# VH-VL binders against Putative transcriptional regulatory protein rrnAC0199: the designs that were tried, part 2

Target 1, 159 residues: Putative transcriptional regulatory protein rrnAC0199, of Haloarcula marismortui (q5v5e2)
Amino acid sequence: MDERIDPDELLAAVGFDADESVLTRRQAEVLALREHDIRQSDIGELLGTSRANISSIERNARENVEKARQTVAFANTLTAPVCVDIEAGTDIYDIPPTVYAACDEAGVEVNYGSSNLLQLIDDAVDGAIQQDTVQVPLRIDVTNDGVVHVRGQSAERTE

## First folded at step 1 (VH-VL)

Design a06 (framework fv_imvotamab_arm2)
Fold by ESMFold2-Fast, scan of step 1:
Structure a06 (fold): chain C 159 residues (1-159), chain A 121 residues (1-121), chain B 112 residues (1-112)
Amino acid sequence: as target 1 above (159 residues)
Amino acid sequence: EVQLVQSGAEVKKPGESLKISCKGSGYSFTSYWIGWVRQMPGKGLEWMGIIYPGDSDTRYSPSFQGQVTISADKSITTAYLQWSSLKASDTAMYYCARLDTSDYYYGMDVWGQGTLVTVSS
Amino acid sequence: DIVMTQTPLSSPVTLGQPASISCRSSQSLEYSDGNTYLSWLQQRPGQPPRLLIYKISERFSGVPDRFSGSGAGTDFTLKISRVEAEDVGVYYCMQATDFPLTFGGGTKVEIK
């Protein structure tokens, strides 16, 4: 390895804290160095271990990250008592009444007015609203606290 | 010669603390994982946990988390398995083993001779 | 946890005859890197385990060629082509694909 990179500086720059993370400090170091395009063999030299061990550490680190993402998604599902699917081609003026009706059924209070809801959709999904019409399928989740989350839905691949 | 040498047999009473050791020699101690395996009398092998001595990264099998502590001192190339309060059900042979997690081997290629722990009133 | 099931529980065999041990996992042991981290261990009476086979079919250093491993996915076999007296012991399959690492229940090979 020709260049010198300090893993401590890399982790400090992003505010890494092992006590708050699912990653060990070593796993975080390896991921940070890999994001800087450092080869596993060079990381091994830098950290005083074998390339093979670095490969194993990276694999375990990436698995931990994926498991954490799935856990967050699961938790979000449990705390979102309202889930509304909006198909492409829907008139935007039909969206707030649909969301409000679903929230009423679930006993959830929403503190967003119609204009704020539509702006939230436009902000969350690029190009979602054009000419007062929904351009892509959307999913709208509302938590027990009335927090609205919007995401584009993956559609079947078109030719 | 690559080897793992474990501490001698122990006879203890329930409630006593114990710390057994596994000393590595003939290789780069900080470059390999050390795992601990329990074998109860007449029974099969059970993974307890694993430690990477280079940074003390430690992982426990769910059945053993909170029951034992695994540690290592790289200055004397020694790994440890510790109980704060022994139970009669801890009576077993305990092995340490080196695990090379490289994609070439990915196996426990070197084993200690075992430490027999007997816990009885 | 991945559950490893071995059959048979015991295998009495005549000296010079072949022996076969099966190991089945509750889920595929093929890792995302294309490797399958299944190994076989031998434990002779009163001794620690010894690595025989790693990555399904690779013989560890010093292991006689009468030992062979095969399989894929969830179904694996250890074969001893011609059993010798020194082969008496308990054989374990082990997976290292997912944490925690898990062992099969063991198969006792004995001479009849």
Scores: ipSAE 0.006, ipTM 0.472, lowest interface PAE 11.0, mean pLDDT 84

Design a09 (framework fv_burosumab)
Fold by ESMFold2-Fast, scan of step 1:
Parts: C-alpha cells; structure tokens; sequence
Structure a09 (fold): chain C 159 residues (1-159), chain A 122 residues (1-122), chain B 106 residues (1-106)
C-alpha cells in the first residue's frame, strides 16, 4: 500500500470525466491503480474496501468498457462509407491494398499501415488468419474518420 | 431483518472526546462498508468517513482529519466512531449507515442507524 | 470537493400535488446521484439511486431523472406521508449532500 499514490491525481492526469464516461469514478480509480501495478488487496486497503469488492469493481468496469467498445463499433458500422468484403481463402497480403483502394475511392483517409491492419484482423477474429490465408469470410468497415473495424461474416445467433 | 442500533445520547464538554457505537445485525457484518454521517440541529447531512469492517481500513473527510477515528469489533459486529477535541459546532446527531451495494463499491447508503445525539456544552 | 445545491430550499404543497425538486452539482457526476427522504426525528431513507432507479419498496409516485450536473426528483401525487425533507447526495467521489428541500403541508 503506497500512501503517496493519489487516485484523484491519477484521474486528473488523464482527464477523466465521469459525466462523459460509462465508468463510475470508483471504477475509474480501480482501473487506474491497476494500471500502476497495484495489487487488488492493496487497492482495497487504499480505498477502504475489501479485495473481493475491488475484484468485483474491476470486473464490472472492464465489462462496461467492452460494452462501450461494442456500442461504438455498431454505431461506426452504420456510418461507415467504406465496406470491404474479404472471401475465405484470400491471401492476407492482398487485404491492405484492397482496403486502401476502397478508402481512396471514397475519399477517406486511413492512418493504419499494412501491419496494423493485419494485426486488427488477427485481434478481432480468432483464428481468422492461418498460413497467410484468411480462414473465414470477413467484413472490413472504415468510418469517415479513418477508424477500421473488422468482423467475421459467420451468422451470429443464440444457441 | 437488517438493523443498525446505535449507543445512547451523550453530553460532553468542549475539548472532550466522544465514542459512538453502532451494532449491526441481520447480515454478514464484514461484507458491507459502514459510513458515518452527522447532522447538526436543523441543518443538513455531512459525511464524516467510511470504514471497511473486514480489514479495519478507513477513509475520512478532510474536515475531520486528525480528529475522527473509526474502528470495529468483528466479534460483536460493532463499528465505532470517536471524535476528539470536541467543539460546540460538533453538536449533532451522528448516524452510522451501511453502504448500499457491496459489489459496486459506490458510496451511498441503504440502511441507517437511528442516530446518536451528541451535545457539546459547558 | 463536489458541491450540491437544491432548489427550492422549501415548498408548501397539498395532497395530490405534483412536486418537483432540483439538485445541481458543481461539476459533472454522470448518474452518480441518490435521493434520500428524512422525516423529523428519523434517519434518512434511500428513495432513488443511480439518478433514476427506484429503491425496492418505494412507491412508484417517486421518480428521478437527470445526468451530468442537473437532477430532478418528482413526486407525481403527494401523499400525507411524503411531507419530509429531501436530500440529494453524489457518489462520484467521497459523498457530499445537498442542503435539503423541505416539503411542508399547505
């Protein structure tokens, strides 16, 4: 427990504004302290709460962040001026040129390099790339501000 | 049935200390944080601090730093709030109150004690 | 520290009236706002949490709204048992309370 670490200073330094955030101030405090490698038990002592409560706050905070990311991705998909469909079996080195060409045609500036685009695909769709080949059909959307979103095209349905 | 039962009214002289107790029942004592809030006669509510009954860790409002001490006794499910160097402006009803949601960690209260009147007079 | 103000400081109303109480924060607090009801000589009672969520057992005539800096508590049809002082409290940081709004019988 480091008494010199002030959660208020940490949040102020990153410009946290609860009015604009899906996170409560407490959730933001816990996430900020965790990013500074403070153990959950030590955060509990610092904030006057149990380790179990800190664990729960962190879990809820991370869930809220993930929901926010999905919401932004959905909203951005609706306003995407560029939509590129990639077939299964496509060579991954053909993907960035295809995306760049579509963006140029639409007048959209994209700030991602080829390596970054391929990394986004690998991160967004588990198992999408194997042996430099796309394993499942993909859709790549690029928003007016140049943000790239990738999703697999397998039907999403409840079991 | 969740209940918080506080100690009886006290009359103290300026410069003395007062220790108010709050006994919890009807729930797992160590699973909920306890707040202390006071209210001067005819005035609004003022937050004093919070204690984790499990660890004993506390956080106090800046106004009371150095004068307030919060403790607990897990064997009796009781929290205590001791306020030292009493002044006439410390005359108030002192409440203990349980934090609403253990899992959220948000600082608001659902169950309140009945209050303890502390009068500071010569 | 986040400061809360309430308007009006007091009001007089009759049974059946619609009562509206406002709470304003000195800075944005998202939805981190609760409302308490306090009757003379009694401890406060939680009415609404997270700005708009009704606490279990609280009558549906009570409702809360707002986000950011401006919040409202509404009692749609005032009952005799509703004459009390109402306090808002923020939990975006360490708790602070509004000064209270006293609802008196007309």
Amino acid sequence: as target 1 above (159 residues)
Amino acid sequence: QVQLVQSGAEVKKPGASVKVSCKASGYTFTSYYMHWVRQAPGQGLEWMGIINPDSGSTSNAQKFQGRVTMTRDTSTSTVYMELSSLRSEDTAVYYCAREYDFWSGDYYMDVWGQGTMVTVSS
Amino acid sequence: AIQLTQSPSSLSASVGDRVTITCRASQGISSALVWYQQKPGKAPKLLIYDASSLESGVPSRFSGSGSGTDFTLTISSLQPEDFATYYCQQFNSYPTFGPGTKVDIK
Scores: ipSAE 0.007, ipTM 0.511, lowest interface PAE 9.3, mean pLDDT 86

Design a10 (framework fv_burosumab)
Fold by ESMFold2-Fast, scan of step 1:
Structure a10 (fold): chain C 159 residues (1-159), chain A 122 residues (1-122), chain B 106 residues (1-106)
Amino acid sequence: as target 1 above (159 residues)
Amino acid sequence: QVQLVQSGAEVKKPGASVKVSCKASGYTFTDYWMHWVRQAPGQGLEWMGIINPYGGDTSNAQKFQGRVTMTRDTSTSTVYMELSSLRSEDTAVYYCARGEDYYGSDSYFDYWGQGTMVTVSS
Amino acid sequence: AIQLTQSPSSLSASVGDRVTITCRASQGISSYLVWYQQKPGKAPKLLIYDASSLESGVPSRFSGSGSGTDFTLTISSLQPEDFATYYCQQYNSYFTFGPGTKVDIK
């Protein structure tokens, strides 16, 4: 066991705030300690509870994180009246016109230029653009406020 | 020493329910999850589910969803596995085994009960 | 669901032989693999956990290796008491057992 690890300091260092999180403070403590490679039995000793309880807390914490991720994805879909799928091999200079046309059809006002949109793609998906060509399939969502979100298409978790 | 002692053999008719017990001793009952595993005569091992004795949390294999119920009694350090709507193919030796869930450091089964033979016959 | 296969399904060997049993997972399970020994009429006994860690009290002739999808249990010098069925089990995603390998002494 690493006896020098203080859960309060770990949570403070990452700015954890239970009032803003779906995680309880205890769930956050367990996840933080696990990320520092502390065994569940050692966490039980440190936090004054059983190993089995730590395992249950970690399971609940990870389930809460996954639910939060799905909730954010759902909310983004609801507030994104424009969804554009970009296939691999697309010329990057065709992307802004496609997005703008979809926004016009949906009645969404955009407040960004083509250079800003291309920069967002480059920032969001590492290696997505090479020599002015899209390398992986992308999905571009535009909210009612004209905010653009870009994500790469990737395989679903198998189990 | 760690011991898991199970209830005795049962003979049941198709459609009945069986409840097998597993009494733990030699360690803190709430420190480990308890697994249930069965083995039909001449066949391999099949995982049925797990229970956390601390909170009573359970997770069952999909094949047994709706038919298996796992409970515990912390005052007697005993876990129970009840299987309903019994069929001939449920004839097996049922084992309890100590471990942790798959997020745990000790998710392997280090101590096993002696087994309970459940025979389902007409 | 993660499926495990074992090879061979059965084998016969002489005392003193080196015995190798293989376990293959349908997807990556890192080192989250366990080996059990089961003798007739008895509950399984833990031999090796985390793919290669020998359980206390288990003879050093038993060893495990592998990671990812391919794992091996080795008995360096088979003894009469090693007549048993050997099972692998993964605990990366729930719990799945292999179909078992029966070891008979010639």
Scores: ipSAE 0.006, ipTM 0.503, lowest interface PAE 10.8, mean pLDDT 85

Design a11 (framework fv_lutikizumab)
Fold by ESMFold2-Fast, scan of step 1:
Structure a11 (fold): chain C 159 residues (1-159), chain A 119 residues (1-119), chain B 107 residues (1-107)
Amino acid sequence: as target 1 above (159 residues)
Amino acid sequence: EVQLVESGGGVVQPGRSLRLSCSASGFTFSDYAMSWVRQAPGKGLEWVAYISYSGGSTYYPDSVKGRFTISRDNSKNTLFLQMDSLRPEDTGVYFCARDYEDYGYFDYWGQGTPVTVSS
Amino acid sequence: DIQMTQSPSSLSASVGDRVTITCRASQDISNYLTWYQQTPGKAPKLLIYAASNLETGVPSRFSGSGSGTDYTFTISSLQPEDIATYYCQQYDNLPYTFGQGTKLQIT
């Protein structure tokens, strides 16, 4: 084999750390070599094993990455500690006090003043506010870090 | 045309050694991984050895590990299987087989060479 | 090791019949499965690779399907020359392993 690619150098260049990764060092080596367009059979020769073992290692590595991605996605979908439902027809000037009260009850510090909160709502949902009144039902979520997310919502109907 | 021809089989006593050869023609032998597969009388197929295209990697199942050694001479288009410490259960027809693009499946097989281990 | 179990171990069928043989892997093999035909006294012949791909020169009456752990080999219209033992083999992981074989007889 006349390949000059060194797996140790490839992993060092991207800052791979097995202690912080779901991948083993061998799995990371195989993925890095594949990104350099090296065939599985050639990786086997380089690493002293068969193409079939390389195929198995690559499959396990990609499965681990997918499971990690799903875990992160699940964590990100967890309900925020503060969740406030705002009905259509609500006066916008009642919204900040409602949100602040819910945050106080939950022990969450909101980093937005009243005017900024109302602007965030107006920016997040097009046409949600008309003549100082909420036009569509809204859900306001506040994270542990005091970050506010606003989304429009509607009742779902089952036929 | 692709041809694989095995030789070196025979009758040997338990504990002895035997060396099988497989002569390849009709393709660039040095581009292909190769395997040996055996078949006991009236039984199914059992994979027993793998060697990469360069000879840099070999693999064996536990049943023969430490007793069998696969090797190749790319300059002579020849594959070998050195079988040491032979046992009666090693009796069978031994096929050499070409591994398609090192995927691990066999697109061409030799006709086989019989090995009988008996006292 | 990945264990490959074929069913049935033997079967008899008539010319023109549709014949199916199944192969079950002890773990997911991601379609890395082949089917071989072996006539008595001869070397095995590759029929199907990657679970469903027909090898060049193999009659179209042979087909393969399946995924994960369960795979099927089918002969759509059995011919006399199809009398043989059929083997599946996984190539997902080492050691490579074969099913025990299915002996097909024609009545």
Scores: ipSAE 0.007, ipTM 0.499, lowest interface PAE 9.3, mean pLDDT 86

Design a12 (framework fv_lutikizumab)
Fold by ESMFold2-Fast, scan of step 1:
Structure a12 (fold): chain C 159 residues (1-159), chain A 121 residues (1-121), chain B 107 residues (1-107)
Amino acid sequence: as target 1 above (159 residues)
Amino acid sequence: EVQLVESGGGVVQPGRSLRLSCSASGFTFSSYWMSWVRQAPGKGLEWVAYISGDSGYTYYPDSVKGRFTISRDNSKNTLFLQMDSLRPEDTGVYFCAKDEYYDSWGAFDIWGQGTPVTVSS
Amino acid sequence: DIQMTQSPSSLSASVGDRVTITCRASQSISSYLTWYQQTPGKAPKLLIYDASSLQSGVPSRFSGSGSGTDYTFTISSLQPEDIATYYCQQSYDTPYTFGQGTKLQIT
């Protein structure tokens, strides 16, 4: 047995607390050991279980992490107190004032300058801006934390 | 051009020590787990030791635990096996072998030519 | 330790024959099984990994199958250069263990 790889020490070093995590302690141990390039069969030996059980624990741990990520994304969407619809044909220079006015009314602080906001739109929706004009309908959401999300509006399976 | 070359084998008396070396070339040595595998005359293969890329983890079967020490020098692309308290049953050809995957999988894709070790009284 | 038992220990076959070697583990190894070819005087060569995956550069006449405790290695059409000893190896748990080997000769 190699005692330089101690799961208790690994978890203590990163401040893991099972009461505050979606991961069980065992799931956290497996993920930490995997991050140190320890293979599943060796983790099984270290933790006193089969490689197959370690494989199952790792799969469940990674699924829990993905679900947590999706939950945070969903919660952030629900806390978007500002939602601005931008019509096709809108002058791009009218967009930041509209977003800022809506944020001001909702009491939301946003730290994006006009150029940064327009760049977010251009990056988020391919072909959204041409010759200083919006080409497709857009929806702009701003969370309570001032995070801006931009999406294109398309026909929603209504023929 | 991926190659492993062993050296350091020889004839030694029981109870003495021997150090084997394995020189690696043609791949990123520090990224791979490395093993030693031996073969007694006329017999099959027996796994002897492995070491992780960063030397953080090693393992030995009971037959050599406490007597053999695997180590590596990544700056020189060299793997070592220190063999102490040698016994006649340690006689055989010793191969160094590279694990095929960065995450240790236990499938050895590259092997050295082998270096013979004879422990005789 | 996980014991690996090969069958047969030796066999003779003719060029063009289908050759089958089996390997049994003393417990389930979840397809963590590798097959090697060793020509006399040379180091082993990896042929099959993960029970059924053919190593790059290895001829397609070699194949592997199986799960749990029972695994099979097949040469679909034996060639003269296939004269060798074949070994299975489990990597499910440490220590890694090899089968005793199957010596293949051509008649």
Scores: ipSAE 0.007, ipTM 0.499, lowest interface PAE 11.6, mean pLDDT 85

Design a13 (framework fv_sutimlimab)
Fold by ESMFold2-Fast, scan of step 1:
Structure a13 (fold): chain C 159 residues (1-159), chain A 121 residues (1-121), chain B 109 residues (1-109)
Amino acid sequence: as target 1 above (159 residues)
Amino acid sequence: EVQLVESGGGLVKPGGSLRLSCAASGFTFSDYYMSWVRQAPGKGLEWVATISSSGDTIYYLDSVKGRFTISRDNSKNTLYLQMNSLRAEDTALYYCARDSYDEYSYGMDVWGQGTLVTVSS
Amino acid sequence: QIVLTQSPATLSLSPGERATMSCTASQSVSSSYLHWYQQKPGKAPKLWIYGASSRATGVPSRFSGSGSGTDYTLTISSLQPEDFATYYCQQYDSSPPYTFGQGTKLEIK
């Protein structure tokens, strides 16, 4: 092993502060060392624990990051920068261009292709699409992170 | 090109022994945990054994403990499985797999083609 | 030992349809180390989805994974001919044994 890699120095260099983070200091150390392409077994040796324990710490760290991402996405949804209203009777093939145009105008990046976006609508609102036509009014919200949320709307309660 | 190639399979009688080899190329073999996974004809996947990058930490499926020995030679980029006291239920295609803990690929991200072990009278 | 049970055992569908298959663990499993593999007849398995929801390199966007705790799902939004294969879930925990489900065979109707 090379002892030149000091977890304390790595965390200090990126300004890590456990009091401001969802990660514990140990979780942050493991993630930082993994980012430097250090094997779990070597991290275990460096930190004085087993590879199995390092694997567990990394798993928990990544779960915490995912929960934090979901929390931020939820908060951003309450003030989503992109809101697109789709009226009943709209051809489904007109939906992706409308969403993309709104996102482009707001400076938001979306990684969903047309088929994925239409699938997300079908999954979110039961009976929303029949014969390639929207059956109920929909609202599509897009967060700053490009996460798409779809919900049904009551007629005439949009805006 | 990252590649794993198994060899050493064959027909053996119950109680017999066989040694499997897995030749690795295209990556730094000594950086990875390695595993053996088997699949009986027409059946699902079953993990058999895992060895750490250094060779110091080893794990086995309970039913093979004391009979199988996993080992590696990092200087030759080769993984081994020594199988003793073979039983009919050990009959399977044996895969060599690379364990990866990367942001791009967790789990067993590289597999060999497999080598067939048949235990029959 | 954690047992993974996949359902259904066989899923018969036509190209263009949506496929949904599940993996249920006998006790809670970390989603970070729940993985899915695709295996075609006569071929070695390929890591397909890792950490319950992340697509492996080269896996088409029509594939998505989700779930947490004991319940995990793999979905294919619009089946293509090359998607017909057997799919295995695996808990790749830090504490062996590493367990595979029995597989869901996706076949053409």
Scores: ipSAE 0.006, ipTM 0.478, lowest interface PAE 11.0, mean pLDDT 84

Design a14 (framework fv_sutimlimab)
Fold by ESMFold2-Fast, scan of step 1:
Structure a14 (fold): chain C 159 residues (1-159), chain A 121 residues (1-121), chain B 109 residues (1-109)
Amino acid sequence: as target 1 above (159 residues)
Amino acid sequence: EVQLVESGGGLVKPGGSLRLSCAASGFTFSSYEMSWVRQAPGKGLEWVATISDSGSYTYYLDSVKGRFTISRDNSKNTLYLQMNSLRAEDTALYYCAREGDYYDLYYFDYWGQGTLVTVSS
Amino acid sequence: QIVLTQSPATLSLSPGERATMSCTASQSVSSDYLHWYQQKPGKAPKLWIYDASSRATGVPSRFSGSGSGTDYTLTISSLQPEDFATYYCQQYGSSPEYTFGQGTKLEIK
């Protein structure tokens, strides 16, 4: 019951377009065939190259996908429609109104209540709130979908 | 004449830190994935970490993730392993290993002689 | 992760005899990612067989590897004194993780 697998049909089924992708057509073919649990040696025979070459193509393809994910994440961070800087010494009760005002001005809906925003800050940055006062500078970013991200403004490694 | 020479091993106390180095020569270092593989005295081989040829991608054994950092300096042909929060179970001979030639990326074709890391109780 | 189990743990034989040792994977090893290393006491491991059956440069023809899926074998057709060593199998998983078997020690009877 071994059946023939056609890479062209696999790529057509998922709408692959090399002109719009960071992957070459060959890289896309290898990834699609691997998702069908086809051994690299069999892919090599099917595509007319060595197993070692297929291994290299798969590794490069997966690296390109990861770089694309990181690029999208970076672009989204730079273009967040709402970015609010909170100074050390700010009263915590002034934070939600400041965030909401910035969101209203930018036309962004945020689905977090005041207590939830303050809890998010406390959870995201250890020691950020003490005695109802902000202890370290903060940046609050709000995406187009109303998702809130909080980070300290000290030099911190991005995950 | 591919050569890999490890250094930086020694005796450290639990919770301590140590940085291992691997000096590579005889090949184009920037074209190869590199790995650290360890071997506890009298025991078998255990893969620890791998770094891509560009240095952009790193992979770790679960038990060392968050404690060890693999890095490389392609301009100096040197591979590093920064080891923090060391535990007695990390006691081993640490090998620097090159992953395959350009076409075969999933085996280790050259190994250094290893550097001994001992974490005292 | 794929776990590799080598059998036997110790193989005691005399020069001139045939040696056969196995490596069994807990799940199928894709693309024959199975490799073998030879290690002598006090020395670094050396690549011996790669991709299940290919001999590394300088490895004598008396060594052969075979197998696919979950079952792999390393065979030495006629043991020479320099062949007594510990042999490790190794695979690469889909989670960029390398795993080794525990080793088979080939010793003189």
Scores: ipSAE 0.007, ipTM 0.480, lowest interface PAE 10.4, mean pLDDT 84

Design a15 (framework fv_navenibart)
Fold by ESMFold2-Fast, scan of step 1:
Formats: structure tokens, sequence, C-alpha cells
Structure a15 (fold): chain C 159 residues (1-159), chain A 120 residues (1-120), chain B 107 residues (1-107)
């Protein structure tokens, strides 16, 4: 029987090339079909496998994308023109102004609003914010393209 | 060159437990589901359960729930199936089987089987 | 649980014959059916997935068809090495279940 949708056409439309990607062709097919709101069980039927296998492929694909994202973030951080150190005890509402001031001085355009920047901190470092206060030292790097990366800093010295 | 090599035959007493191993090679162990299937003498195949080695997520056939535990050792690329409270009807050949070819070519590879005999 | 019922339980045939084995699911499972061949003392060998898709390396004389509840495995011209037991399996839902098997014997 005919397939509901053609994954080959979907991948061709977005220019997918397995030789250039961290994803296998099958992982890319699953992600493309999911983006078109196709259920995992229907994808399984289309590709000739179980919903459980599709779920596994999707999970593995997402993990690969996340690792690639982190790798790019790390590489971009090494060339970041803006680096801001945030001390433990800093009021979170002081952070966006500090970052924006540093970016303005360096001539870098930031693509994030204040609320988005604070969300990035909360997402990047577990337990970093409590009662509107930074709990651990942070480093915020901003690339030439205005991409923000946040990481927790190791203690400068032991007690 | 995908290979699944299982441990040797076991003879067990009723009420004891057995742990069967399946050593995988020739592919990325953490990218494929590993299934366990048994076959009683002269009978059909019965699915026991599965594990995804990448995160140790498991699915078990309700018939075996509470008696079966499937685990993996990533460092040795080995899957294990432990079945407890053995009964005579658990006498069977136990197979491990890889679920899916990640490249999209649907290879299904099976171990050679491990005979488990439960007798008093 | 989804029950998979195979017919016949056994079948006698001669080399060169066309052989048909059927498998019926107790509920609709779309095309989520695989077929296996098992020779005495050996592990099962994967033949077909998605009811009709032939595994690489499996001879063209094997074919599968069906959808929903009724599925068929056909061997168009039986060869000596094809005498074995054949099983169908559904992978639509847990637990995965197999048919009871069809033993293909020399006439």
Amino acid sequence: as target 1 above (159 residues)
Amino acid sequence: QVQLVQSGAEVKKPGSSVKVSCKASGYTFTDYWMNWVRQAPGQGLEWIGQIYPGDSDTNYNAKFQGRVTITVDKSTTTAYMELSSLRSEDTAVYFCARDYDESGYYFDYWGQGTTVTVSS
Amino acid sequence: DIQMTQSPSSLSASVGDRVTITCKASQGISSYVAWYQQKPGKAPKFLIYAASSLQSGVPDRFSGSGSGTDFTLTISSLQPEDFATYFCQQYDSYPYTFGQGTKLEIK
C-alpha cells in the first residue's frame, strides 16, 4: 500500500545529508515525521517497526542533537568576545543589565531578552537560582553572533 | 559482523533462580533494544521482555513481571536475564535477540540459545 | 494480549511446490507482522518485516502479504533448504506475541 507521507521527500526538502550530520538517515526520518505531527505508532507502521523502536530512535536522535548543540556551544565559547563572571550572592535582576552593558561595549548584538537570559541560567545550572539570588559562581559567554552560553564555575580554592 | 553469544546450559532446582548472559559484538550496543524470548520443548516462541542498553529502560511481559529482571553491563557489552522462583514449566531454550537495525535495514540477529532445565 | 493463530499446524509439500502459510491476529495490528524460519536445534531466522518487506539476503521466492488481521507467507517454488518451522509475530503492542508455528515437512 501507499505510504501516508514520503520521508525521502521530507529530507530532500530540508537538504539533509547523512555524511554531514551527527544523525543517521533513520534518525532524521523519525525527527522529520514527528515535526509533521505524525504519531510514533504511525511512523512505526510507515517504516516497518514498532512504536517502541520509534520511541528509542527518537530518544537517540534527540540525545545526538543535544550533544551536537553542546559541542557547538563549547567551540563558540572558546572564541567568545564577551565573558562575564557572576559572583554567588548576585541578585538575578542585576545579571541582564551587566551582560547587555558588556555586549554594548564589545559591539555585540544580543538575541535574548532579560527573561530568556534568566531562563537560560536556570536551565544550564541546576540549583543556580534560589529566592532571586545566584547560589554558585557563574560564567556567561557571548559569541560574536550574540549566542549566550552559561556555565557554573568551580570554586577558586577549597576551604 | 554482528554476533550475540550466550552462556552455556543450566540445570536448576525448582524455586531457585537462573541468570543467562548474551554478549554482543559488531555493532554499537547502546543503540539497539535487546530482547529475551524463550521456547519450551516442541512449542512456540514466547517474548519475555526487552532492555534499551543506552538508558536501561525495560519492558516486561506481564506474565513474568516480578520474576524476571533484565540488565546490561555496558563495559562488556553484555545483556543478562535473571528469572527467579523457577518452576518445571520454565524449562526452555532462552534466546537473546537484537530488535532493530539503526541504519534502517531491519536486521534481526539472535543468540544461539541457552537451554535451562528445571528439575528436582 | 493479542493472539496470533497460524494455519496449518503442519504442511507436507514437495520441492517445486507453492506453499502458503496463514496467520490471523485476534485484533487489528495494521502491518506490524514479522515472519521467522526455524530449523531444528537452531535460533529463528528473520525473513520478513512490516508484513511484506523482505529482509536482505532472503531469497526472492519468499513473500509476505496482508494487513489488519489476516497475513500470509508464501514460498513460490519450494527448495530443499526451506523445510523448517515458520512463525509469525506481531509487534503492534506489548507483549509481543508469536503464532504457534507451522511445520513444513517433506511429502
Scores: ipSAE 0.007, ipTM 0.474, lowest interface PAE 9.9, mean pLDDT 84

Design a16 (framework fv_clesrovimab)
Fold by ESMFold2-Fast, scan of step 1:
Structure a16 (fold): chain C 159 residues (1-159), chain A 123 residues (1-123), chain B 107 residues (1-107)
Amino acid sequence: as target 1 above (159 residues)
Amino acid sequence: EVQLVESGGGLVRPGRSLRLSCTVSGFTFGDYAMSWVRQAPGKGLEWISFIDSKAYGGTTEYAASVKGRFTISRDDSKNIAYLQMNSLKTEDTAVYYCTRDDYYESSGYFDYWGQGTTVTVSS
Amino acid sequence: DIQMTQSPSSLSASVGDRVTITCRTSQGISSALAWYQQKPGKAPKLLIFDASSLESGVPSRFSGSGSGTVFTLTISSLQPEDFAAYYCQQFDSYPITFGQGTRLEIK
């Protein structure tokens, strides 16, 4: 007689896995049903609880999503998606192709041409380049925004 | 006959507390969610708080304007809903209405209203 | 919060007129809308719920329509007792919000 939407089918269709998510299964069910423009009172009736409880679950679910988004953003600012190690003795003309290849693999756009990139390296680490070769080990990090950071690495003890 | 009767209003100074009561009759109180709605002099309606039935968890909700200052509660044995109002501000001056949700599972619209009780926050 | 905007904010009409009040919401609420009438010095009274359902005891000259973000309340033939303030209210989500009200005045 009555026709109902099935939250289990909705979650299965999008591959929801509570063990991989910050959301509980109930929170995911409520969000999926709301995405289908179902009123909180109707969701309450479907799931066997009050509209007020559904409102609370939805609020907590959306807060968890926002906290997760902020956490990912924070982690991305601390950890550059591209990190390239350059050994001492490397030909400087091999550096830009290596950095560009790593950025392509990571889906990151670089805002620097090859001459600008080499200048950035020389500016960042004094004496890093002599006679077209790298004099000290370098680490080149590229952020999600395409910003390049260069630092020297110790050639001595790494312990 | 369904009746909601508010009491506890009056004149109070800013920063003080006041407790409103809503005594109901003519229906099974425990089956219904209850809300408080206020109206400042010459202004429109503002929903301020909600409490669900105990059977559905007794969940509460608050408008941002009163959150942290007001507490809604209920005593099903006495058929009374309460609104505890702390840290009152002049902006809380209003007629306060007790309302019943028009459904067992908190529909969110209000089929019965009390006559209202006036709260005046003034120095 | 869901913003509720009524139009007009006030209108003047005569007994026997057909009057329409519109309520617009900042986001979709399906049919989760109610209409209330408030006479001076009195508590509001429920007229319409679920956008178009007439509350028991309310005269048939009142009707509601709409869904999603645009809703209307219509009074088909104004009576003297209909001069009052009218409010729309959404109950899709908390916080519950009301329109600013429409004052219906005698012309």
Scores: ipSAE 0.007, ipTM 0.521, lowest interface PAE 8.5, mean pLDDT 86

